# Ledger of designs, part 45: VHH binders against q9y6x5

Target 1, 379 residues: q9y6x5
Amino acid sequence: LPPKLLLVSFDGFRADYLKNYEFPHLQNFIKEGVLVEHVKNVFITKTFPNHYSIVTGLYEESHGIVANSMYDAVTKKHFSDSNDKDPFWWNEAVPIWVTNQLQENRSSAAAMWPGTDVPIHDTISSYFMNYNSSVSFEERLNNITMWLNNSNPPVTFATLYWEEPDASGHKYGPEDKENMSRVLKKIDDLIGDLVQRLKMLGLWENLNVIITSDHGMTQCSQDRLINLDSCIDHSYYTLIDLSPVAAILPKINRTEVYNKLKNCSPHMNVYLKEDIPNRFYYQHNDRIQPIILVADEGWTIVLNESSQKLGDHGYDNSLPSMHPFLAAHGPAFHKGYKHSTINIVDIYPMMCHILGLKPHPNNGTFGHTKCLLVDQWCI
Key: E = the ipSAE of ESMFold2; O = the ipSAE of OpenDDE; V2 = 0.75 times the mean of E and O plus 0.25 times the DockQ between their complexes.

## First folded at step 19 (VHH; framework vhh_surovatamig_d1)

Design w6 (at its last look DockQ between E and O 0.90; V2 from the best seeds 0.84)
Fold by ESMFold2, look of step 19:
Structure w6 (fold): chain B 379 residues (1-379), chain A 122 residues (1-122)
Amino acid sequence: as target 1 above (379 residues)
Amino acid sequence: EVQLVESGGGLVQPGGSLRLSCAASGFTFDDYAMSWVRQAPGKGLEWVADIWKSGSEKYYVDSVKGRFTISRDNAKKSLYLQMNSLRAEDTAVYYCARESYNWQRGFSFDHRGQGTLVTVSS
């Protein structure tokens, strides 16, 4: 039978939670499979961009989902939580479920993943759930396992998304040991339920499962605010996105806006688009605004308002606090192997290999993940 | 129309107690986690406690643990905060807030009442 893969994301799962908190079920999963201790994600370290990078193998400038809030200067379109389903935004790349289901005798399924409810290149996931945060993990899991077992043509690639620990990380902060340990225990119990359900359905031994995340979380504070209103009048620019990476569309001369902002705070870097560091791979797309502001770790950009955020993400992707982990189990993977780091864009070509798909051009390096796989020479 | 109405604030001596109430209307109360947030004079908004939908999960900021108890009555569409062993630092306007999460917007409070003032003074 063709290889099958379930890709699971627990949003906002910081890599060092694994060593700082107890995860008996996840540790058993890792013990019988593989662990990548740190995944270096893409800048900006936000949910939609990084989830799309996982499934395309592309940097954000190349796949076009450059933030959770965007403006396209050519078409004058806005991307937001009320307007995220237009294929225009997603069509700059081909995600793995599209490639998968265009092969004969294959389907794809999604219990929520950014883009799986959008007809990208006129192709939508064969089975999917519309995003709804009120749907329980159990219902998502039941739908995915039903599709994996009962679909014709068979589902060979499936996704499962869960909002925690991102939601609680924002609310309580990653440094609140007591509150976060209770939240993370609940997530570990869900991983236990996942494994148990797969065993009960006879899927566990022959399904490849990846458990990963899109980014981490850093501690915020009312003592670490950057007030844009103290530096520049609102009338001089349009704000496309605010924190921790602000996207600034000047209404007046761009150099004048830049000069008003460049010394606004020692805890914020201000970049003209042309001067964005190469290491971000965040320059060559029209959706990246002419000026971006990048707050230092744990700093929040505000407009004369207080902030309620105790945790946030979106910062520089070199920061360990922004990095998730990756664990995997299944016939394609070694057992009991630990690897230190990969790039998040490396996950795509590895998944294509497991599924026997030809990857589209991408930024990942298959060699970075070959040591995880039983059918490869590890160098 | 979502409406949150706080009550029960007042002037209290240190070591005293108050019980705050929040009456909710215009939405399915049982479908939402709820928070108390507070704002001391000249300070930013501080999250104090939340309670998840069923009422079984309660979380607190460190400064109030062991002194404050959040609760809800889903039948009465009401949120409560029992505040014991009050301190001067607890002086603030207390707001009832509805939690919202979306994978794109993240976590926020999408509705908040007018607040009720708690003053702790000797």
Scores: ipSAE 0.768, ipTM 0.901, lowest interface PAE 0.9, mean pLDDT 93
Fold by OpenDDE, look of step 19:
Structure w6 (fold): chain B 379 residues (1-379), chain A 122 residues (1-122)
Amino acid sequence: as target 1 above (379 residues)
Amino acid sequence: EVQLVESGGGLVQPGGSLRLSCAASGFTFDDYAMSWVRQAPGKGLEWVADIWKSGSEKYYVDSVKGRFTISRDNAKKSLYLQMNSLRAEDTAVYYCARESYNWQRGFSFDHRGQGTLVTVSS
């Protein structure tokens, strides 16, 4: 039987939550599998970009999903929550579920994952749910496990997505220990439900399961705001994305816009596109706007509005508060092994290896995950 | 059209109580988590309490815990905030707010009412 892999994402699960809160179910999962304590995600540290990096092994500049909101100056197209189904945005890369179906004539399933409801390279996930935040975890879990168990051709790659603890992190702030404790307990219970469901269906021993996240969460405050309206007239630019990394499309001379913004706040770095630090791997795409603003950790870029969020993400990907974790269990993984850190793009070549797929060119390093795998030498 | 209409605000002495109400219309009320937010004079908007869709999950900002109780009646499309042991620092315009979350857009209060003024003063 072909190997099977379920990729689970709990949005906004900061890595250090594992150290600061109790997760009986997740800890049991880890005990019987492996843990990567910190995963360095890609810049910007937002949901769609990082989820697509996980399944492509590419930096954002390479796979083309460079933000949750984008603009293409040539086609004049917009990418947003109301307009994300155009393959135009996704076709700069080949996600693993497409590879899975095309290389081996297998099926893929998705209980939600960015891009899974879009025909990418004329291929759509064999089974998928349209994104709907109102759909319960239970329903998502039931669908994904049903597909894993009863599909023909067999589903060999599946994704499962859940919005917590991101939503609560935004709402309550990650430093609200009491409220976040309650939320995180619910997350752990969901992990318990996942494991129980897999065991009940007889999938647990043969299914590889990865539990990870796209980014962490940092504490924000009304006292840490950067108001762009204080620095530049809104008529001089179009805002493509706002905070904590703002994408600026000048309506006047770029240099003039830059000069108006460069000293706007000591808590914000302003970059011309060509001057974006190399470490971000965030330059070589036309969808990256001419000017980007990067707020310091915990600072929020606003217009003439007050921020209502107590937590946010999207900041420098070197910040620990932005880092998620990775746990895994299954026949491909060791038991009781812990690893310090990997890059989020390293997940892709690992998944390809597990599934017996030839990976597309990617930015991941298979060597970084060798120690997690039973069939590899750990150097 | 989504509408949220707050009521119940007024002048009250320290230690007193008020019950705020919010009447919702124009949307499926029971599909949304709801929040109370407030804005004190000269300050920014502050989240106070929320109640999830089912009504069983309630969360509060630390400063109001033990004093405020959020509740909802989905049949009446109404949100409530029982405020007890009111303090001067609770003085603010209180708003009923609908919560919205999308994995791409993120979290926001996509609608809020006109607000009701609560003044706590001796």
Scores: ipSAE 0.879, ipTM 0.949, lowest interface PAE 0.5, mean pLDDT 96
ESMFold2 (binder alone), look of step 19: mean pLDDT 83; pTM 0.840

## First folded at step 20 (VHH; framework vhh_surovatamig_d1)

Design x1 (at its last look DockQ between E and O 0.86; V2 from the best seeds 0.76)
Fold by OpenDDE, look of step 20:
Structure x1 (fold): chain B 379 residues (1-379), chain A 122 residues (1-122)
Amino acid sequence: as target 1 above (379 residues)
Amino acid sequence: EVQLVESGGGLVQPGGSLRLSCAASGFTFDDYDMSWVRQAPGKGLEWVADIWQSGSEKYYVDSVKGRFTISRDNAKKSLYLQMNSLRAEDTAVYYCARESYNWQRGFHFDHRGQGTLVTVSS
């Protein structure tokens, strides 16, 4: 039987939640599997970019999903919450569910993972749910497990996405211990439901399961705002993406716009596109705008409006508050092994290995995950 | 058209009580988490409390814990905020807000009412 892999994402699950809160179900999952305590995600630390990095092994500049909101100057197209299903935006890379279907006579399934409801390279997941935040975890889980169990060709790769604790992190702030404790308990219970469902269906022993996240969450405050309107008139630029990394499209001379913004706040770095730090791997794509603003941790870039969010993400990917975790269980993984850190792009070659797929060129390093796998040497 | 209409605001003395109501129309009310937010004079919008779809989950900002109670009646498409032990710092325009979530924007309020003024003064 071909190996099977279920990739689960709990959006916005900051790595240190594991240290600060109790997760009896997740801990049991980890005890019987492996844990990577910190996963260094990609810049910018947003939902669409990082989820696509997980399944492509590429930095954002390479896979082309460079933000949750994008603009292409050549085609004049916009990528946003109202327009995210155009293959144009996704076709700069090949996600693993497409590879899985094209390299082998296999099927893929998806419950609301970003990009899975879009035909990429003229291939769409064999089974998928259209995104609807109102659909319960239970319904998503039931569909995924049904497809894993009963499909022909067999589903060998599946994704499951859940919006928590990201939504709550935004609402309550990650430092609200009382409210977040309640939210995180619910998430742990969902993990319990997942494990129970897999056991009930006889999938637990043979299914590889990865539980991870795309980014963390940092505490924001109304006292930490950067108001762009205080620095530059709206007539001089178009805002493509706002906070905490603003993408600026100048309507006048770029240098003039840059000069108006460069000293806007001591808590914001302003970069011309060519001057973006190399460590971000966020330069070599036409969809990256001419000027990028990067707010310091916990600061919010605003226009003439106050932020309603008590938590946010998208900041420097070197910040621990932006880092998710990775846990895994199944025949491919060791039991009771903990690892300190990997890069989020390392997940892709590992998943390809588990599934017996030839990976597309990627930025991941398979060597970083060898110690997690039973069939590899750990040096 | 989505509509949220707040009522119940007024002038009260410190230590007094008010009950705010929000009438929702134009959408499936029980499919959405709902919030109360407030804006004090000269300040930005502040989240006060929210209640999840089923009504079983309620969350509060620290400053109102133990004093305010959020509730909803899905059959009546109504949201409520019982405010007890009111303080001067609770003075604000209170808004009913519908919560929304998507991949790109994450959490946000996609609709908000006109607001109702609550003034706490001796």
Scores: ipSAE 0.843, ipTM 0.935, lowest interface PAE 0.6, mean pLDDT 95
Fold by ESMFold2, look of step 20:
Structure x1 (fold): chain B 379 residues (1-379), chain A 122 residues (1-122)
Amino acid sequence: as target 1 above (379 residues)
Amino acid sequence: EVQLVESGGGLVQPGGSLRLSCAASGFTFDDYDMSWVRQAPGKGLEWVADIWQSGSEKYYVDSVKGRFTISRDNAKKSLYLQMNSLRAEDTAVYYCARESYNWQRGFHFDHRGQGTLVTVSS
């Protein structure tokens, strides 16, 4: 009779979409459960780092997935979409599905979550899908519900990932109300399908479900570009990641590269690694490059002159536009409760509590999520 | 090799119409969402419209909504843009672009054609 948890991510779901658009199915889910209106995520506000922070409770500097594109100067390894499965990158932390699966008589399942198709500490989810963006939500849902309902040992922790509204947020921009309204309606229909499927399979009453996201989205513009080529020749550095947080590996003296960049734009902060603001918790990992460039909200760092994106993310994690939400339903959660904010790293110790797992050392605070849970006193 | 070849551009008067075509080859056309993007003189690239794989979902930038219609014929491996009620501001080189998405790289165009010029002038 162990408790079960399904963790669902809709990538790039900005918190204020809930107030600015209609979500009849998601709002019904929230009414019968809990809502956290803003989740303060981790810097940089990119997909892989924040998904790994959710499942480890760690800042990016501590779990080692510091960006979607990385370079390790010692091993000369590159982290990219063609080389994202090397355990080297992931082994600096222990994600919750590994801890869960190592328990007696438990297994884990994944319908696509960053890291779940990697054997982390020689352990991979008992049931998983390799990432493929062409696989429909229905097929992902079919697989994950089959595994939750029919596995021995039972699946007690499961993940489900979907690419929207991130993809459409990049294409159309979050300020395009007509296009985003149509996309967000389709997402709400998928949430309706999820709830209906869980009810039809007899899972709804005893399964805890968290619906959350990794980051939000801000509006970009062709009028808000920072052209690096206008400030520094490509020959002076290796570019590891570009926008909105550029990762710069100097080819010449670091101070010389810094001096060429520091006055490049008033809409970009240039940091030597040791000068990165402490509030980012983004300094103490070899994968963080010697110089980073942080664009202001809505500004895009480019090489040539042009960006085809109307929306982006990755900016300062204090920005409300970068914040997702969290909703949850199930036996562990109150019904009809709204909470203003938590930190994204707080999700991990809450999940460990729900599953009866001992958390690994982490940066989350269980006390921040107590008001969501029926077994806790909230003052 | 992936190839995208645009055609149908030309000179038209304001209020006129044009129909752009894009012939695709070297890939499974049905597996990709497709876009039209444009570049006005002295400006950067602007996304105009996209159409999802099956052709069932179509999206437009605000400035062309109600005037332009994107379509595709998967059997002919062709993408189209019907442009009505043309304005001087629509003057640009129009490109056919193939969409790609990966959770790590994000949304991007991985191929585009050489473009076809549309000039709207009285």
Scores: ipSAE 0.621, ipTM 0.839, lowest interface PAE 1.5, mean pLDDT 93
ESMFold2 (binder alone), look of step 20: mean pLDDT 84; pTM 0.845

Design x2 (at its last look DockQ between E and O 0.88; V2 from the best seeds 0.84)
Fold by OpenDDE, look of step 20:
Structure x2 (fold): chain B 379 residues (1-379), chain A 122 residues (1-122)
Amino acid sequence: as target 1 above (379 residues)
Amino acid sequence: EVQLVESGGGLVQPGGSLRLSCAASGFTFDDYDMSWVRQAPGKGLEWVADIWQSGSEKYYVDSVKGRFTISRDNAKKSLYLQMNSLRAEDTAVYYCARESYNWLRGFSFDHRGQGTLVTVSS
């Protein structure tokens, strides 16, 4: 039987939630599989960039989804929630579901995942649900499992996405123990439902399942605000993206804009594009704006407005609060093995290996995941 | 057009009670999670409580737990906030707010009423 893989993402599931809250279903999943305790994600630590990195193995500068809001100066195009389905934004990389269909004449399915409802390189997922936050987890799960069982050609790669605990993290803040405990319990119950559904359908033993997330969540406060309006007139620049990493398009001389911003706050680093630290791998793309502002952890960049969020993400990808986890179960994975850390781009070559796909050039290191796999030597 | 209209605010003594109401129109009310937020003089907007679509899930900021109760009537397209044991620090303009979430845009209050003033003073 061809190997099958289900990739599940719970948006904004911070890695240390596993240490601070109880997850009986997830722990059982881990007990019978593997756990990577911390996954270092890509900068910026936002939803679309990191989800695309998972399925391409590329840093943001390479796959071209560099933020949730983007601007291309050449074409004058904007990327936003109202305009995210133009293949122009996605075609700088080849996501794994496209590879899966083109290399092996297999089918892919998605309920849901960023980019899965877009024809990328003239290929769209064989089965997919358009994004709709109102669609229940149960309905998403039912569609995915139906496609995994009844498709021809067979679905060998599938994605499942859920908006929690990101939404709640934003509302309540990740440090609200009481409220987040309730939210996280619901998520664990959903994991229980997932496992039960797979067992009921006879998929559990043969399906590889990865449960992961794109980023964590840090606590924000009304006391930790950086007001740009106090530093620079709004007429001098266009804001492409705001917080915690602001993308600045100058309307006047770039140097002048930079000089007005460089000392705006001791809790914000200001970079010219060419001076962005190499460790971010966030420089070599035209969609990255001439100036970026990076707020310190827990600080919010605002205009002449107050923040409404008690939690946020998008910060430095070296911060533990931004890191998700990865758990996996299936015939490709060991049982009862725990690993300390991998890079999020390492997931792609691992998934390609599991599915028997030749990976496109990527930034991942297959060696980092060998210890998770039963068919590999662990160094 | 989406409309949220708050009522029920007023002057009350410490330890007193008020019940705020919000009348919603222009959208499918039961498809949205709803919040109460407040803004005290000289302070930023603060989240107070929310209630999820079905009405079974309620969440509160710590400072109001045990004192405030959020509820909704989907048939009447109404949101409520029962405020008991009011304190001086509860003085604020209270707003009814519709929650919005998109995996790309994130979380926001996409609509908010004009607010109703609650003053707690002896």
Scores: ipSAE 0.890, ipTM 0.953, lowest interface PAE 0.5, mean pLDDT 96
Fold by ESMFold2, look of step 20:
Structure x2 (fold): chain B 379 residues (1-379), chain A 122 residues (1-122)
Amino acid sequence: as target 1 above (379 residues)
Amino acid sequence: EVQLVESGGGLVQPGGSLRLSCAASGFTFDDYDMSWVRQAPGKGLEWVADIWQSGSEKYYVDSVKGRFTISRDNAKKSLYLQMNSLRAEDTAVYYCARESYNWLRGFSFDHRGQGTLVTVSS
């Protein structure tokens, strides 16, 4: 009779969408459970790093997924869309589904989550879907509920990932109320479908469900471009990642590259690795390049003058526009409780507690989430 | 391989209308969301409208709402833009673009055509 947990991510779901748009189904979910209004995520505020931080409780420098595009200077390996399933990238940490399914009489399932289709420490999720953005939410929901209901050993930890509102946030921009209200209504309908399916299958009362996201979205503009080619010739560096945090591997003396970049734009901060602000916890990994460029909110670093994006993320994790929310429902959680903020790394030790798992060493603080849980003292 | 061929551009007076077409080949058209993007003289590319795979969802930039209508015919593998009440600021090269999304790469336009010029002038 072990407790069960479904972890759901709607990619790019900015926390203040809850205040600025209507979500009747999500609001009913929250009313019957708990809400954390802002989750402070990790720098950089990109998809893969933050999804891995949720399931490991670690800062990016500690789990090794430091961006969506990376270079490992020790092995000379490049992380990209064609190489993201190499366990080498993921093995600096142990995600919760690995720990879970190694327990007696337990398995894990994934309807997509970064890393669940990778054999991390020779262990791949017991049931999983390979990533394919063309697979509908309904099919993902069908697979994950089938696994939760019909597997032996039983699935006790499961994930469900959806690409919206990230995809639409990039396309239309978070400030377009007309376009985003229609997109967000569709997402709320999917949340309604999720809850309805769980009720229909008899899972709703005994399954713990977390609905969260990895980051938010900020408005971009053709009037807010930083043209890197205007400041430095391509021959002086290798570009590992571009925007809004550029990762620069110098081909010549590092100080000379830094000096060419430091005054490139008043809307961009240029850091030598050792000078990256301590609050980012973004220094101590060989995959973090010698120079990074951090654009101001809403600014885009480009090689050419043009950009198609109306929304983006990856900025400083202190920015409210980069923060997601967290909502949860289930026997482990209070009903109708609202909490101001947690750190995204706090989610991991909370999930371990709910599942009765011993957490690996991590950066989360269990005490930050105690007030969400019925079995804990909230003081 | 993947080909997108725009047509229907031309010179038109303010208040006039044009219909742009895009013929798609070399891929499964029905599996992709599609966009129109434009580039005014001396400006960067601007997203104008998109239409999701089934044709059920259509989205527009504010400056063209109520004047432009995007549509698709999946049987003919064709994308259209009906442009009414044209203004001088609509003058641009218009491109048909295929959308791509991946959880690492994010959103992008992975293919576009050569474009068709629309000139709105007295």
Scores: ipSAE 0.749, ipTM 0.900, lowest interface PAE 1.0, mean pLDDT 93
ESMFold2 (binder alone), look of step 20: mean pLDDT 83; pTM 0.842

